# VH-VL binders against q8ixk2r445to577, part 325

Target 1, 133 residues: q8ixk2r445to577
Amino acid sequence: FFGMLQNKGLTDYCFDYNPPDENQIVGHQVILYLCHGMGQNQFFEYTSQKEIRYNTHQPEGCIAVEAGMDTLIMHLCEETAPENQKFILQEDGSLFHEQSKKCVQAARKESSDSFVPLLRDCTNSDHQKWFFK

## First folded at step 16 (VH-VL)

Design b26 (framework fv_cosibelimab)
Fold by ESMFold2-Fast, scan of step 16:
Structure b26 (fold): chain C 133 residues (1-133), chain A 120 residues (1-120), chain B 112 residues (1-112)
Amino acid sequence: as target 1 above (133 residues)
Amino acid sequence: EVQLVQSGAEVKKPGSSVKVSCKASGGTFSRWAISWVRQAPGQGLEWMGVIIPLFGTANYAQKFQGRVTITADESTSTAYMELSSLRSEDTAVYYCAKSRYYGRSAFDYWGQGTLVTVSS
Amino acid sequence: NFMLTQPHSVSESPGKTVTISCTRSSGSIAYHYVQWYQQRPGSAPTTVIYEDNQRPSGVPDRFSGSIDSSSNSASLTISGLKTEDEADYYCQSYDSSKKHWVFGGGTKLTVL
C-alpha cells in the first residue's frame, strides 16, 4: 500500500509531514492536513515490515512512537524495523501500534485548531480508520 | 541559495503555442511543488497549475484545462509550462514559483518572469 | 469556487498603519492558510506573510497577519509605513475541493 493516508472520520484530512527544515527529516511530529492528492509530503508507504515510510526523502523516514508518548514522530528507517516503528494496518482500517497496544486516532492538537494522529485506546470510531488513496 | 531562472521573452502569433522553462538550483527540486502563475499587463496574479516533479503529477486551474501542460525534467531540474491555442488575452508575464508543501506552503521563491506577447 | 476579495487600493501617510483585508466568499477562511505577497513594479512577488501570521526572515516586524473568522477575512497590517512599502499586495489561499490555489485581486498601496 502506498499513497495519501486518509482518515475515514475526518474525511478531508491526510497524514502530512512538514518539518521546519526540508533537509532535516527526523524529530518532528506527524500532523494531519487537508488532502491535496498530489503525493509529496502526504505520500506514505506501508511496508511488509509494518512500517509507515516517508520515502520521498533520502535517507528515508519512518513513523515511530517514543516510550510513554502518544504522538507520532519521524525517525530514520532501519534495515530491521524496531518495535516502536511497527503499525498493523487491520482489515477494518485501524492502525494498531503493537508495542503500545493502542490505535492511531485523528484528534485535535492540544491548544490549537490543527489536527494530529495520536495513540488512543482502540475503538470502532471512524476517526481510527485509515485508507490509502 | 534557491534560485529559479526562466527562459527569455517570446513573441507569438494567435493560434500558436509557447513553452516556457524554469530551471531550479540550490535545493531538492524533485520534492518541491512548482506552480505557474501569470499576470496580464496591469492585472492581478492568476494561478495556472502545479507539478510535483518527483511524482510527475500535475494539476491545472479549470480555466486552463485542455490548453496548458506542465512538465518537469528531474535530470536538469527544469519545469516547463506549455500553453497552446494562444490568444491576445494570453499576453502576460508568466512566473514559475516554488512552494515547499502543496496546498499549505507559501510560494517562497519565484522566477524572474517571462513576458509572452501574443499579437498579430 | 470561491473568490478572495481585496480592496482595489489603499493609501496612508508615512509612519501610519494600514490594514488590507482579504475576504473569502465561501468556505471558512480559517480552514486554509493565507499567504501574503508584495510586488513592486518590474519585480516578481515576494512573500511578506506565510501561514496566516508568520514572517519570513528579513521581513520587518511592522508586517503582521491575522485571521478573523467572524468576517471570514484575513488581514495584512503594516505599521510605521515607509515609502518602500509602496507595492501591490496579494493574498492567496487554497481550494481543497478543487485542489487549486486562489489569489485575491490585489491591493495597490500608495504611501503619500
Scores: ipSAE 0.603, ipTM 0.877, lowest interface PAE 1.8, mean pLDDT 92

Design b27 (framework fv_cosibelimab)
Fold by ESMFold2-Fast, scan of step 16:
Structure b27 (fold): chain C 133 residues (1-133), chain A 120 residues (1-120), chain B 112 residues (1-112)
Amino acid sequence: as target 1 above (133 residues)
Amino acid sequence: EVQLVQSGAEVKKPGSSVKVSCKASGGTFSRWAISWVRQAPGQGLEWMGVIIPLFGTANYAQKFQGRVTITADESTSTAYMELSSLRSEDTAVYYCAKSRYYGRSAFDYWGQGTLVTVSS
Amino acid sequence: NFMLTQPHSVSESPGKTVTISCTRSSGSIAYHYVQWYQQRPGSAPTTVIYEDNQRPSGVPDRFSGSIDSSSNSASLTISGLKTEDEADYYCQSYDTSNKHWVFGGGTKLTVL
């Protein structure tokens, strides 16, 4: 699957990658931003290795969650996907992070109007349901 | 350093078409969003449409739908805006403008503008 | 569909402060970023404020942007007004429903 990864609960919001330096894609947090429908920095690919890939830049980026953290960070893709980069896209639209046993949820940062995807205990909330558009 | 250079002024007759070019340099053209904006004499800025060259995706303002086509040639780092069925009220300066992220980023670099005059 | 409404013209003396408003007719002004562009006669526009209140490198501190949700408007404020600030100013914001950019009608700033 590929396209813009949109949230079912926050219907106007998509996965978005907006690093401050366009020539360095590693180490920054993935955010949620208003869907523009044009690809670009909101275009992601779900692979057979269970990766969520950002291949607009070279080298390609893969979304990861580091141990003990709940934020989604852009890492370099590896020849064999490490466990922290594996997400199971379920039939119901949930994104299950295998290593942590948690689901990706659209969430608002405290003291901010910004939205971000965060790892949370899995529920049936529409804020945990994602689809490619 | 990023630069957008547009083609020269055009004089066209009503009912004809015009195609304006915008050549980019100094960055990663394919990854940008390139918008077209026009300005009639003494009037304000009017957004016409956009293209994301890497994806080949384009979107147009409702007023120009069916008359405007925006394309890009990644091999030459050039964007094009073609406007058909020209009328005298299409006389304007046409600008191309780059933004980093469509729907969010400001137009941080602009072409110098191309004057299109539509007269009989 | 929405419109961004600006005053057609504003005028002020050198050294004073001027504020240009940009009012959104539908939807929240705070839901999308607002950009501000300066256009001098015979030139392409240049960015003076991006993402509501940020200044590009080279734009002096005299320029500032703000959002007022209660009036559903954005404002560009220019303090210590100089004759070189005389220009047309345009606000711009995004329409998520149509995936379109929208410009305000523009404000002519005269410094006299």
Scores: ipSAE 0.710, ipTM 0.899, lowest interface PAE 1.3, mean pLDDT 92
Fold by OpenDDE, second read of step 17:
Order: C-alpha cells, then structure tokens, then sequence
Structure b27 (fold): chain C 133 residues (1-133), chain A 120 residues (1-120), chain B 112 residues (1-112)
C-alpha cells in the first residue's frame, strides 16, 4: 500500500511529514494535515516488513516510536526493520504498533488547533482507522 | 546555495502563448515544490500554480485553470510555466519560487523574475 | 477560501519599531503557518519569516513574527528600523479548502 495515509474519523486528514531541514529528514514528528493528494510530504508506503516508509528522500525514512513516547518520529529505515518501526495495518483499518501494543489515533495536539497521530489504547474509534488513498 | 534562474523578458501579442523557464541549482530539485507567482505593475503578488517535480503533480489557481501549464524536467532541474491566450492583463513579472513541501512550507527561494509584456 | 488583509502602508522613523498586521478572514491562523516576504523596489521577493516566527539565515533578528489567535492575525515586527527596510511586505498562507497559496495585499513600509 502507498499514497496518502488518511484517517477515517478525522475526515480529510492525512499523515504529513515536514522536517525543518530538507537534508535531514529524521528525528522529527509526523503530524496530521488536510490531505492534498500531491504526494511528497503526504506520500507514505506500507511495506512487507510492516514499515511505514517515507521514501521521497534518500536515505529513506521509516516511522518509529521511541521508548516512552506516544508520538510517531521519523527514523532511518534499516535493512531489517527494528521492532519500534513495525506496524500492522489491520483489516478493520486500525494501525497497530506491535512493540507498544497500542493503536495509532488521530488526536488534537495539546494547546493547539493542529492534529497529530498518537499511540493510544486500541478502541473501535474511527479516529483509529486509517486507509491508503 | 540554492538559486533559481529564470529565462529572459518576453514581449507577446494578445492571443499568443508564453513559456517561462526556471532553472534550479544548489540543492536537490526533486525534493522541492516549484510555484509560480506573478506581479502586475504596481500590484501585489498572485499565486498561479505549483508543481512537484518528483511526482509530476501540478495544481493551479482557479483563475488560471485551463490557461496555464506548469511542468518540470528533473534531468535539468528546470521548471516551466506556460500561459496561453495572453491578454494585456497578463502583463506582469513572473516569479518562480521554491518550497520544501506542498502546503505548509514557505517560498524560501525566489527566481529573479521574468517580465512578460502583452501588447498589440 | 480565505483572504489575508494587510494595511496598505505603514511608516516610521529609523531606529523605531514597526508592526505590520495580517488578518485571516476564515480558518485558524494558529494551525496554518504564515510566511512573510520582503520586496524592495525593483527586486524579487525574499523570505524574511517562515512558519510564523522563524528567520532564514541572513535575516537579522530585528525581524520577528508572531501570531494572535484572538484576532486571527499574524504580525511582522521590525525593530531598530533601518532605511534598507523600506520595502513592500507580503504575508502568505495556505488555503486548505482549495489547495492554494494566498498572499496578503502587501504593505508598503516607508522609512521616514
């Protein structure tokens, strides 16, 4: 699967990655932004290694969850996907992080009108359902 | 250092077309979005459209839909803006501008501008 | 769709501080980044502020950007005003409804 990773509950919002340095694409948080369908910062790939890849840049980035965090941070992809970069996109649309055993939920950023994907306990909320478009 | 160098001034007749080029250097062209912005004499800046060279995807301001075409050549790191059915109101300086990403990013670098004069 | 409204002109003496406002007609100014561009006479625009309050390299710290959510506006503040600051200034933001960039009408800054 590849393209925009769009949330079901938070209508018309997609994964979006905008690192401040175009030459340094790792270490920053993935956010949610209104889907534009232009590719680039909203183009992701779900791989057979259970990675969510940001492969518009070289070297390629993979979404990871750092220890003790509930945010999605961009790391470099590795030949063998590390445990903190493994996600399962379930049949029901839930995006499950294997290591934390939590689901990715569209959430409002604290003290902001912006939105971010966060790890939360898995529910049947549409805010935890995702699809590629 | 990133630089955008545009083609030279153009003088065109009404009804004709103009194609302006914008050559980028000093960075990775495929990582960018290239927008075109024009400015009529004594007027403000007006966004015309954008292209994402890596994807070949373009989007245009509604005002120019059907009349403007923006393209890019990654092999030469060059973006193009073609405006057809020219009219006197199209007389303006046309700028290309680079941004990191579509939507949220600033136009962090600008071309020097290309004057297009449309007159009978 | 939205518009960005700027004052047509502002003026101030050298060494003083000037503020240029940019009001968004709809949508949250807090969620959508505002950029500021400087255009000196006869020159192409240059970026002086990006992402509300960030300065590009080479832009002096006399230039600063801020957001006021209560008025749904952004502001460009220039302290220690210099003659070289005389220019047109444009705010800009992204319209998510039609996927367009939107510029303000521009503000002419005159250094007295």
Amino acid sequence: as target 1 above (133 residues)
Amino acid sequence: EVQLVQSGAEVKKPGSSVKVSCKASGGTFSRWAISWVRQAPGQGLEWMGVIIPLFGTANYAQKFQGRVTITADESTSTAYMELSSLRSEDTAVYYCAKSRYYGRSAFDYWGQGTLVTVSS
Amino acid sequence: NFMLTQPHSVSESPGKTVTISCTRSSGSIAYHYVQWYQQRPGSAPTTVIYEDNQRPSGVPDRFSGSIDSSSNSASLTISGLKTEDEADYYCQSYDTSNKHWVFGGGTKLTVL
Scores: ipSAE 0.714, ipTM 0.913, lowest interface PAE 0.9, mean pLDDT 95

Design b28 (framework fv_cosibelimab)
Fold by ESMFold2-Fast, scan of step 16:
Structure b28 (fold): chain C 133 residues (1-133), chain A 120 residues (1-120), chain B 112 residues (1-112)
Amino acid sequence: as target 1 above (133 residues)
Amino acid sequence: EVQLVQSGAEVKKPGSSVKVSCKASGGTFSRWAISWVRQAPGQGLEWMGIIIPLFGTANYAQKFQGRVTITADESTSTAYMELSSLRSEDTAVYYCAKSRYYGRSAFDYWGQGTLVTVSS
Amino acid sequence: NFMLTQPHSVSESPGKTVTISCTRSSGSIAYHYVQWYQQRPGSAPTTVIYEDNQRPSGVPDRFSGSIDSSSNSASLTISGLKTEDEADYYCQSYDSSNKHWVFGGGTKLTVL
């Protein structure tokens, strides 16, 4: 399962990773941006370890949520996925973050006019439903 | 440092095809987006299309759909633009240009340009 | 599906300030970044402004970019004008509907 990870509710937006320095792939927030369909910075892989992996850079990045936070941050992937990097992709399209017991939701970024994926209490909202294109 | 080096000038007959190369160095070619832009004598810049080498995905301006093909060879860090069914109006300097992120980033490095002349 | 419209030419004396506009025919200018390129005769273009208002290393602070949502336009402003600034200037932005880049028609800057 791989491709552009698109939101069902915010229909034209995809997971997007655009760190300012291409030699420093970790530590920045994952955003949502208009889907372009070309791969690159919008290409993600969902793995058997329940990771959402960013394969475009070397070393590969894995999306994580740090304890007490609700933002999705790029970390280095590990051979055995730590709990903060595990997301369960359900049949209904929800992305359940196991460690926090919350779901990934498309939301407006607090300090800008941009959109970002954030952890929120799980609901049946289309803004919490994701699919690969 | 990043460099884009293009193949040399060409003179072609109407109805033929031309294939211009753009060799990249100094960075991670596969992860970039490489655009092709042309400029007829005394005219403005015209975007033709783009490729993301890592994915082999390409997209083209409507005007060139069916006539242009953009490809990339990751093993040689080289992008190619092939334009078929050439006519005199295709006489132009053809540039390759690198951008970091598709749909967002500026064209931060450009090739030197390749003059293609179409004449009988 | 949209056009970026620039004035064909602008001219100004050394030391003065010039502003070049880039107007988007449909869709908001503010939804996508605008880049500005400088092209001197016989040369490939080079970036003078990226992401609306950022300068690459080596571009003097006399160059600045701005967005005006009211007129649906971007502007490149060059202050302290020098003869070396004579060039063609192109704006560029993204067409999300077609997933294409669009260039403005270009503006010839003459410094006399």
Scores: ipSAE 0.531, ipTM 0.857, lowest interface PAE 2.1, mean pLDDT 91

Design b29 (framework fv_cosibelimab)
Fold by ESMFold2-Fast, scan of step 16:
Structure b29 (fold): chain C 133 residues (1-133), chain A 120 residues (1-120), chain B 112 residues (1-112)
Amino acid sequence: as target 1 above (133 residues)
Amino acid sequence: EVQLVQSGAEVKKPGSSVKVSCKASGGTFSRWAISWVRQAPGQGLEWMGVIIPYFGTANYAQKFQGRVTITADESTSTAYMELSSLRSEDTAVYYCAKSRFYGRSAFDYWGQGTLVTVSS
Amino acid sequence: NFMLTQPHSVSESPGKTVTISCTRSSGSIAYHYVQWYQQRPGSAPTTVIYEDKQRPSGVPDRFSGSIDSSSNSASLTISGLKTEDEADYYCQSYDSSNKHWVFGGGTKLTVL
């Protein structure tokens, strides 16, 4: 699967990666932004290794969740994916983060009207359902 | 430092086509969004379309659909805008402009502009 | 489809403050970012405000941007007006339904 990773509940929003420096792609939070349908910084690939890759840059980035955190951060991809970079895209559209046993949910960023994907306890909410477009 | 350098002025006859180039340097050309904007003498800015070179995806303003084609050559970091079936009303300065994130970012760098004159 | 409407011209004396409005005809002005461009005679446009109210490096703090949801408008405010501020100013916002950028009609600023 690859394309724009769109939320079922927050229907106009897609995974979006907007690092401040185009030469430094790692260490920043993945956000949600209005889907534009043109690829670019909203283009992600779900791999057979259960990674969510941002591959419009070299070296390629892989979404990870650091221990004890709930935010999705861009890390460098590794030849063998570490556990914190593995997400199971389930048939119902849930993105299950194996290491934490939590699901990716579209959520409002603290004290703002902007949106981000966060790890939350798994529910059947449409805000936890994702699909590639 | 990012720089966009456009091809030189053109004089064309009605019914012909023109192809303007925009060569980029100083950054990651393939990952940018490159828009084309025109400005008729004494008039305002008019957005024509965009290309994202890495994806080869282009989108065009409704007014220009069927007449405009925007392409990119990643090996030379060059974007092109071709406008066909030229009319005198197409006389304008044509700009290329770079934005970082399509649909969100400002046009932070502009080419110097290319004057296209359409006359019989 | 929407239009961004700007006044055709504004004028003010040196040292004073001027405000240029940009009104969106359909949909909320706050739904997408508004950018502002300055075009001096004979030159390509340059960005003076991006993402509603941010200033690029090198743009003096006399330039500011704001959004007013009640009038469905964005505004560019230039304080301490100088002769070198004479230019055309364009607002720009995004049409998500068509995936298109839209420019305002432009405002000619005269400093006299």
Scores: ipSAE 0.514, ipTM 0.854, lowest interface PAE 2.4, mean pLDDT 91

Design b3 (framework fv_cosibelimab)
Fold by OpenDDE, second read of step 17:
Structure b3 (fold): chain C 133 residues (1-133), chain A 120 residues (1-120), chain B 112 residues (1-112)
Amino acid sequence: as target 1 above (133 residues)
Amino acid sequence: EVQLVQSGAEVKKPGSSVKVSCKASGGTFSRWAISWVRQAPGQGLEWMGVIIPLFGTANYAQKFQGRVTITADESTSTAYMELSSLRSEDTAVYYCAKSRFYGRSAFDYWGQGTLVTVSS
Amino acid sequence: NFMLTQPHSVSESPGKTVTISCTRSSGSIAYHYVQWYQQRPGSAPTTVIYEDNQRPSGVPDRFSGSIDSSSNSASLTISGLKTEDEADYYCQSYDSSNKHWVFGGGTKLTVL
């Protein structure tokens, strides 16, 4: 699967990666923003290694969850996907992070009108359902 | 440093077409969105359209749909804007502008502008 | 779609503070970043504020941006006004409905 990764509950919002430095594409948080369908920072790929890849740049980035964090951070992809970069996009649309045993939920950023994907306990909320478009 | 250098001024007859180029340097062209913005004499800025060179995807302001074509050549880091069926109202300075991300980013770098004059 | 409305002109003396407003006609100003551009006579626009309140490198801290959700407007504030600040200023934002960028009408700032 590839393209925009769109949230069901938070209508018209998609995974969006916007690092402040275009020459440094790792180490920053993945956010949610209004879907535009033009590729670029909203283009992701779900791979057979269970990675969510940001492959518009070289080297390619893969979404990871750092220890003790509930945010999605861009790391470099590795030849063998590390455990903290493995996600299961389930049939019901839930995006499950294997290592943390949590689901990715669209949430409002604290003290902001912005939105971010965060790891939360898995529920049946549409805010935890995602699809590629 | 990022730079956008546009082609020179054009003088065109009504009904003809003009194609303006915008060559980028000082960065990774494929990572950008290139928009075209025009400004009629004494008037404000008007967004015309945009292209994402890496994907070849373009979007145009409704006003110019069917009359404008924006393209990009990654090999030369050059974007192009072609406007057809020119009329006197199309007389303006045309700018290319670079942004990082579609929708949310500023036009952080601008070309120097290209004057297009449409007259009989 | 929407429009961004700016005052046609503002003027102030050197050393003073001036504010230029930019009102969004529809959609929430809080959910869409606002950018500000400066255009001196005979020159191309340059970015002075991005993402509501961020300054590009080289832009003095006299320039600041803010958002007022209650009035659905953005503001560019220039403190310690200098003669070189005389220019046209344009706000810009994004129309998510048609995926277009939209500029305000521009404001001519005159330094008295």
Scores: ipSAE 0.687, ipTM 0.907, lowest interface PAE 0.8, mean pLDDT 95
Fold by ESMFold2-Fast, scan of step 16:
Structure b3 (fold): chain C 133 residues (1-133), chain A 120 residues (1-120), chain B 112 residues (1-112)
Amino acid sequence: as target 1 above (133 residues)
Amino acid sequence: EVQLVQSGAEVKKPGSSVKVSCKASGGTFSRWAISWVRQAPGQGLEWMGVIIPLFGTANYAQKFQGRVTITADESTSTAYMELSSLRSEDTAVYYCAKSRFYGRSAFDYWGQGTLVTVSS
Amino acid sequence: NFMLTQPHSVSESPGKTVTISCTRSSGSIAYHYVQWYQQRPGSAPTTVIYEDNQRPSGVPDRFSGSIDSSSNSASLTISGLKTEDEADYYCQSYDSSNKHWVFGGGTKLTVL
């Protein structure tokens, strides 16, 4: 699968990567923003290694969750995906982070009107359901 | 430094087409959003459409749907805006403008503008 | 479909403060970033405020932006007004339903 990764519950929002420096694509948090449908910084690929790849830059980035964190951070992709970069896209649209046993949920960023994907205990909420558009 | 350089002024007859170019330098052209904005004499700014060169994806304002086509050539870092079925009301300065993230970022660099005059 | 409404013109004396409003006709002004552009005669526009209230490098701190959800408007405020500030000012925001940018009608600022 590839395309804009959209939330079923927060219906107008897509995975979005907006690092402040276009020459420094790693180390920043993945956010949610209004889907524009044009590709660019909202274009992701779900791979056979269960990675969520950011295809706009070279070298490509891979979404990861660092130990003890609940935020999704952009890392460099590796030849063999490490466990912290593996997400199982389930039939119901859940994105299950294998290493932590948690699901990706659309959530409001603390003290802000902005939205981010965060790891949360898995529920049947539409805010934990994702699809490529 | 980023620069956008546009093609020169054009005089066109009603019913014809015009194609304006916008050559980019100084950055990652393919990953930008390149918008086209026009301004009739003494009037305000009007957004026409956008292209993301890397993806070849374009989107157009409803008013121009079916008359405007925006394209990009990544090998020359050049965006084009073609407007067909020209009318006298299409007389305007046409600008290309760069933004980093479509739907979010400001137009941080603009071309110098291209005057298109439509007259019989 | 929405409109961004600006006053056609504003005027003020040097050294004073002027505020230009940009009112959104439908949908919340707060849910989408507002940008502000300055255009002097014969020139392309330049950004003076981006993402509601941020200033590009080189824009003096006497330029500021704000959002007022109660009036559904954005404002550009220029303090310590100088003759060089005389220009047309345009607000811009995003139409997420149509995936389009929308410009306000523009405000002519006269400094006399």
Scores: ipSAE 0.711, ipTM 0.905, lowest interface PAE 1.4, mean pLDDT 93

Design b30 (framework fv_cosibelimab)
Fold by OpenDDE, second read of step 17:
Structure b30 (fold): chain C 133 residues (1-133), chain A 120 residues (1-120), chain B 112 residues (1-112)
Amino acid sequence: as target 1 above (133 residues)
Amino acid sequence: EVQLVQSGAEVKKPGSSVKVSCKASGGTFSRWAISWVRQAPGQGLEWMGVIIPYFGTANYAQKFQGRVTITADESTSTAYMELSSLRSEDTAVYYCAKSRYYGRSAFDYWGQGTLVTVSS
Amino acid sequence: NFMLTQPHSVSESPGKTVTISCTRSSGSIAYHYVQWYQQRPGSAPTTVIYEDKQRPSGVPDRFSGSIDSSSNSASLTISGLKTEDEADYYCQSYDHSNKHWVFGGGTKLTVL
């Protein structure tokens, strides 16, 4: 699966990655933003290694969850996907993070008008449903 | 340092076409979105369209759809804007502008502009 | 679609503070970043504010951006006005529905 990773509940919002330094693609938080379908900062891939890759340029970035965090941070992809980079995109649209045993939920950023994907306890909320488009 | 250098001024007849180039340097062209913005004499800025060279994706302002074509050559780090069926109202300075990420980021670098004059 | 409305012109003496407004006609200003560009006579535009309030390197801290959700407007504020600040200023934002960038009409700032 590849393309825009769009949320069902938060209509018209997609995974979006836009680090401050375009030449330094790791270490920053993945956010949600209005889907534009143009690729680039909203182009992701779900791989056979259960990675969510930011598929724009080499070296490729993979979404990771750092210890003690509930945010999605971009790391470099590795030859063998580390445990903190493994996700299961289930048939019902839920995006499950294996290591934390939590689901990715579209949420409003605290004290902000912006949105971010956060790890939360798994529910049947449409805000935890994702699909590639 | 990022630089966008555009082709020289053009003088065109009504009904003809013009193709303006924008060569980028000082960065990674394939990571960018390149927009074209024009400015008629004494008027404001008007967005025409955009291309993301790496993905080959482009879109255009409705006003110019069917009449404008934006392309890019990654091998030369050059973007192009072709405007057909020229009319006097198309007389303007045409700018290319680079943005880091589509839809969100500013046009952080601009070309020097290309004057296109359409007159009979 | 939406429009961004700016005053046609503003003027002030050196050392003073000026504010240029940019009002969005529809959609929430809070959910869509606003950019500001400066264009001196005979020159290409340059970015002075991005993402509502961020200042590019090289832009003096006299320039600041803000958002007012109640009026659905953005503002560019220039303090300690200098002669070199005389220019046209444009706000800009993205129209998600139409996939267009939208510019304000521009504001001519005259330093008296």
Scores: ipSAE 0.658, ipTM 0.900, lowest interface PAE 1.0, mean pLDDT 94
Fold by ESMFold2-Fast, scan of step 16:
Structure b30 (fold): chain C 133 residues (1-133), chain A 120 residues (1-120), chain B 112 residues (1-112)
Amino acid sequence: as target 1 above (133 residues)
Amino acid sequence: EVQLVQSGAEVKKPGSSVKVSCKASGGTFSRWAISWVRQAPGQGLEWMGVIIPYFGTANYAQKFQGRVTITADESTSTAYMELSSLRSEDTAVYYCAKSRYYGRSAFDYWGQGTLVTVSS
Amino acid sequence: NFMLTQPHSVSESPGKTVTISCTRSSGSIAYHYVQWYQQRPGSAPTTVIYEDKQRPSGVPDRFSGSIDSSSNSASLTISGLKTEDEADYYCQSYDHSNKHWVFGGGTKLTVL
């Protein structure tokens, strides 16, 4: 699977990666932004190693969640995916982070009107359902 | 330093087509969004369309759908805008402009413009 | 499927403050970023404000942008007006439904 990773509940929002400059492609938080349908910084690949890869830049980035955190951060991809970079895209559209046993949910950023993907306890909410476009 | 350099002025007859080039330097061309904007003499700016070179994805303003084609050649870092079935009303300065993220970022760098004159 | 409406022209004396409005005909002005471009005669446009209120490097702080949800408008304010500010100014915002950009009609600023 590859394409724009869109939320079922926040219908117009996609995974989006917008680091301050091209030289700092890793270490920043993944956000949600209005889907533009053009690929670019909203284009992700779901791999057989259960990675969510950001292929637009070289070297390729892989989404990770650090221990004790709930935010999705861009890391460098590795030849063997570490546990913190593994997500199970389930049949119902849930994106399950194996290491934490939590699901990715579209959520409003604290003290802001912007949206971000965050780890939350798994529910049947449409805000936890994702699909590639 | 980012720079966009466009091809030179053209004079065309009604019914013909024109292809304007925009060569980029000083950055990662393939990852940008390159838009085309025109301005008729004494008139305002009019957005025509966009391309993301790496993906080859293009989108066009409804007014130009079917007459405009925007392409890119990553090997030469050059974007092209071809406008067909030219009319006198197409006489304008045509600009290419770069933005970092489509649908969000401003046009931070512009080409110098290419005057296209359509006359009989 | 919306228009961005600007006044056709504004005039002010050097040293004064001028404000140029950009009103969105449908949909909220606040849901999508507004950019502002300056175009001097014979030149390509340049960005003076991006993402509602940010200034590019090199643009003096006399230029500021704002959003007013009550009037569904964005505004460009230029204080300490100088002769070199004389130009056409264009607002721009995004049409999410059509996935394209929309420009305002432009405002000619005369400094006399």
Scores: ipSAE 0.706, ipTM 0.899, lowest interface PAE 1.3, mean pLDDT 92

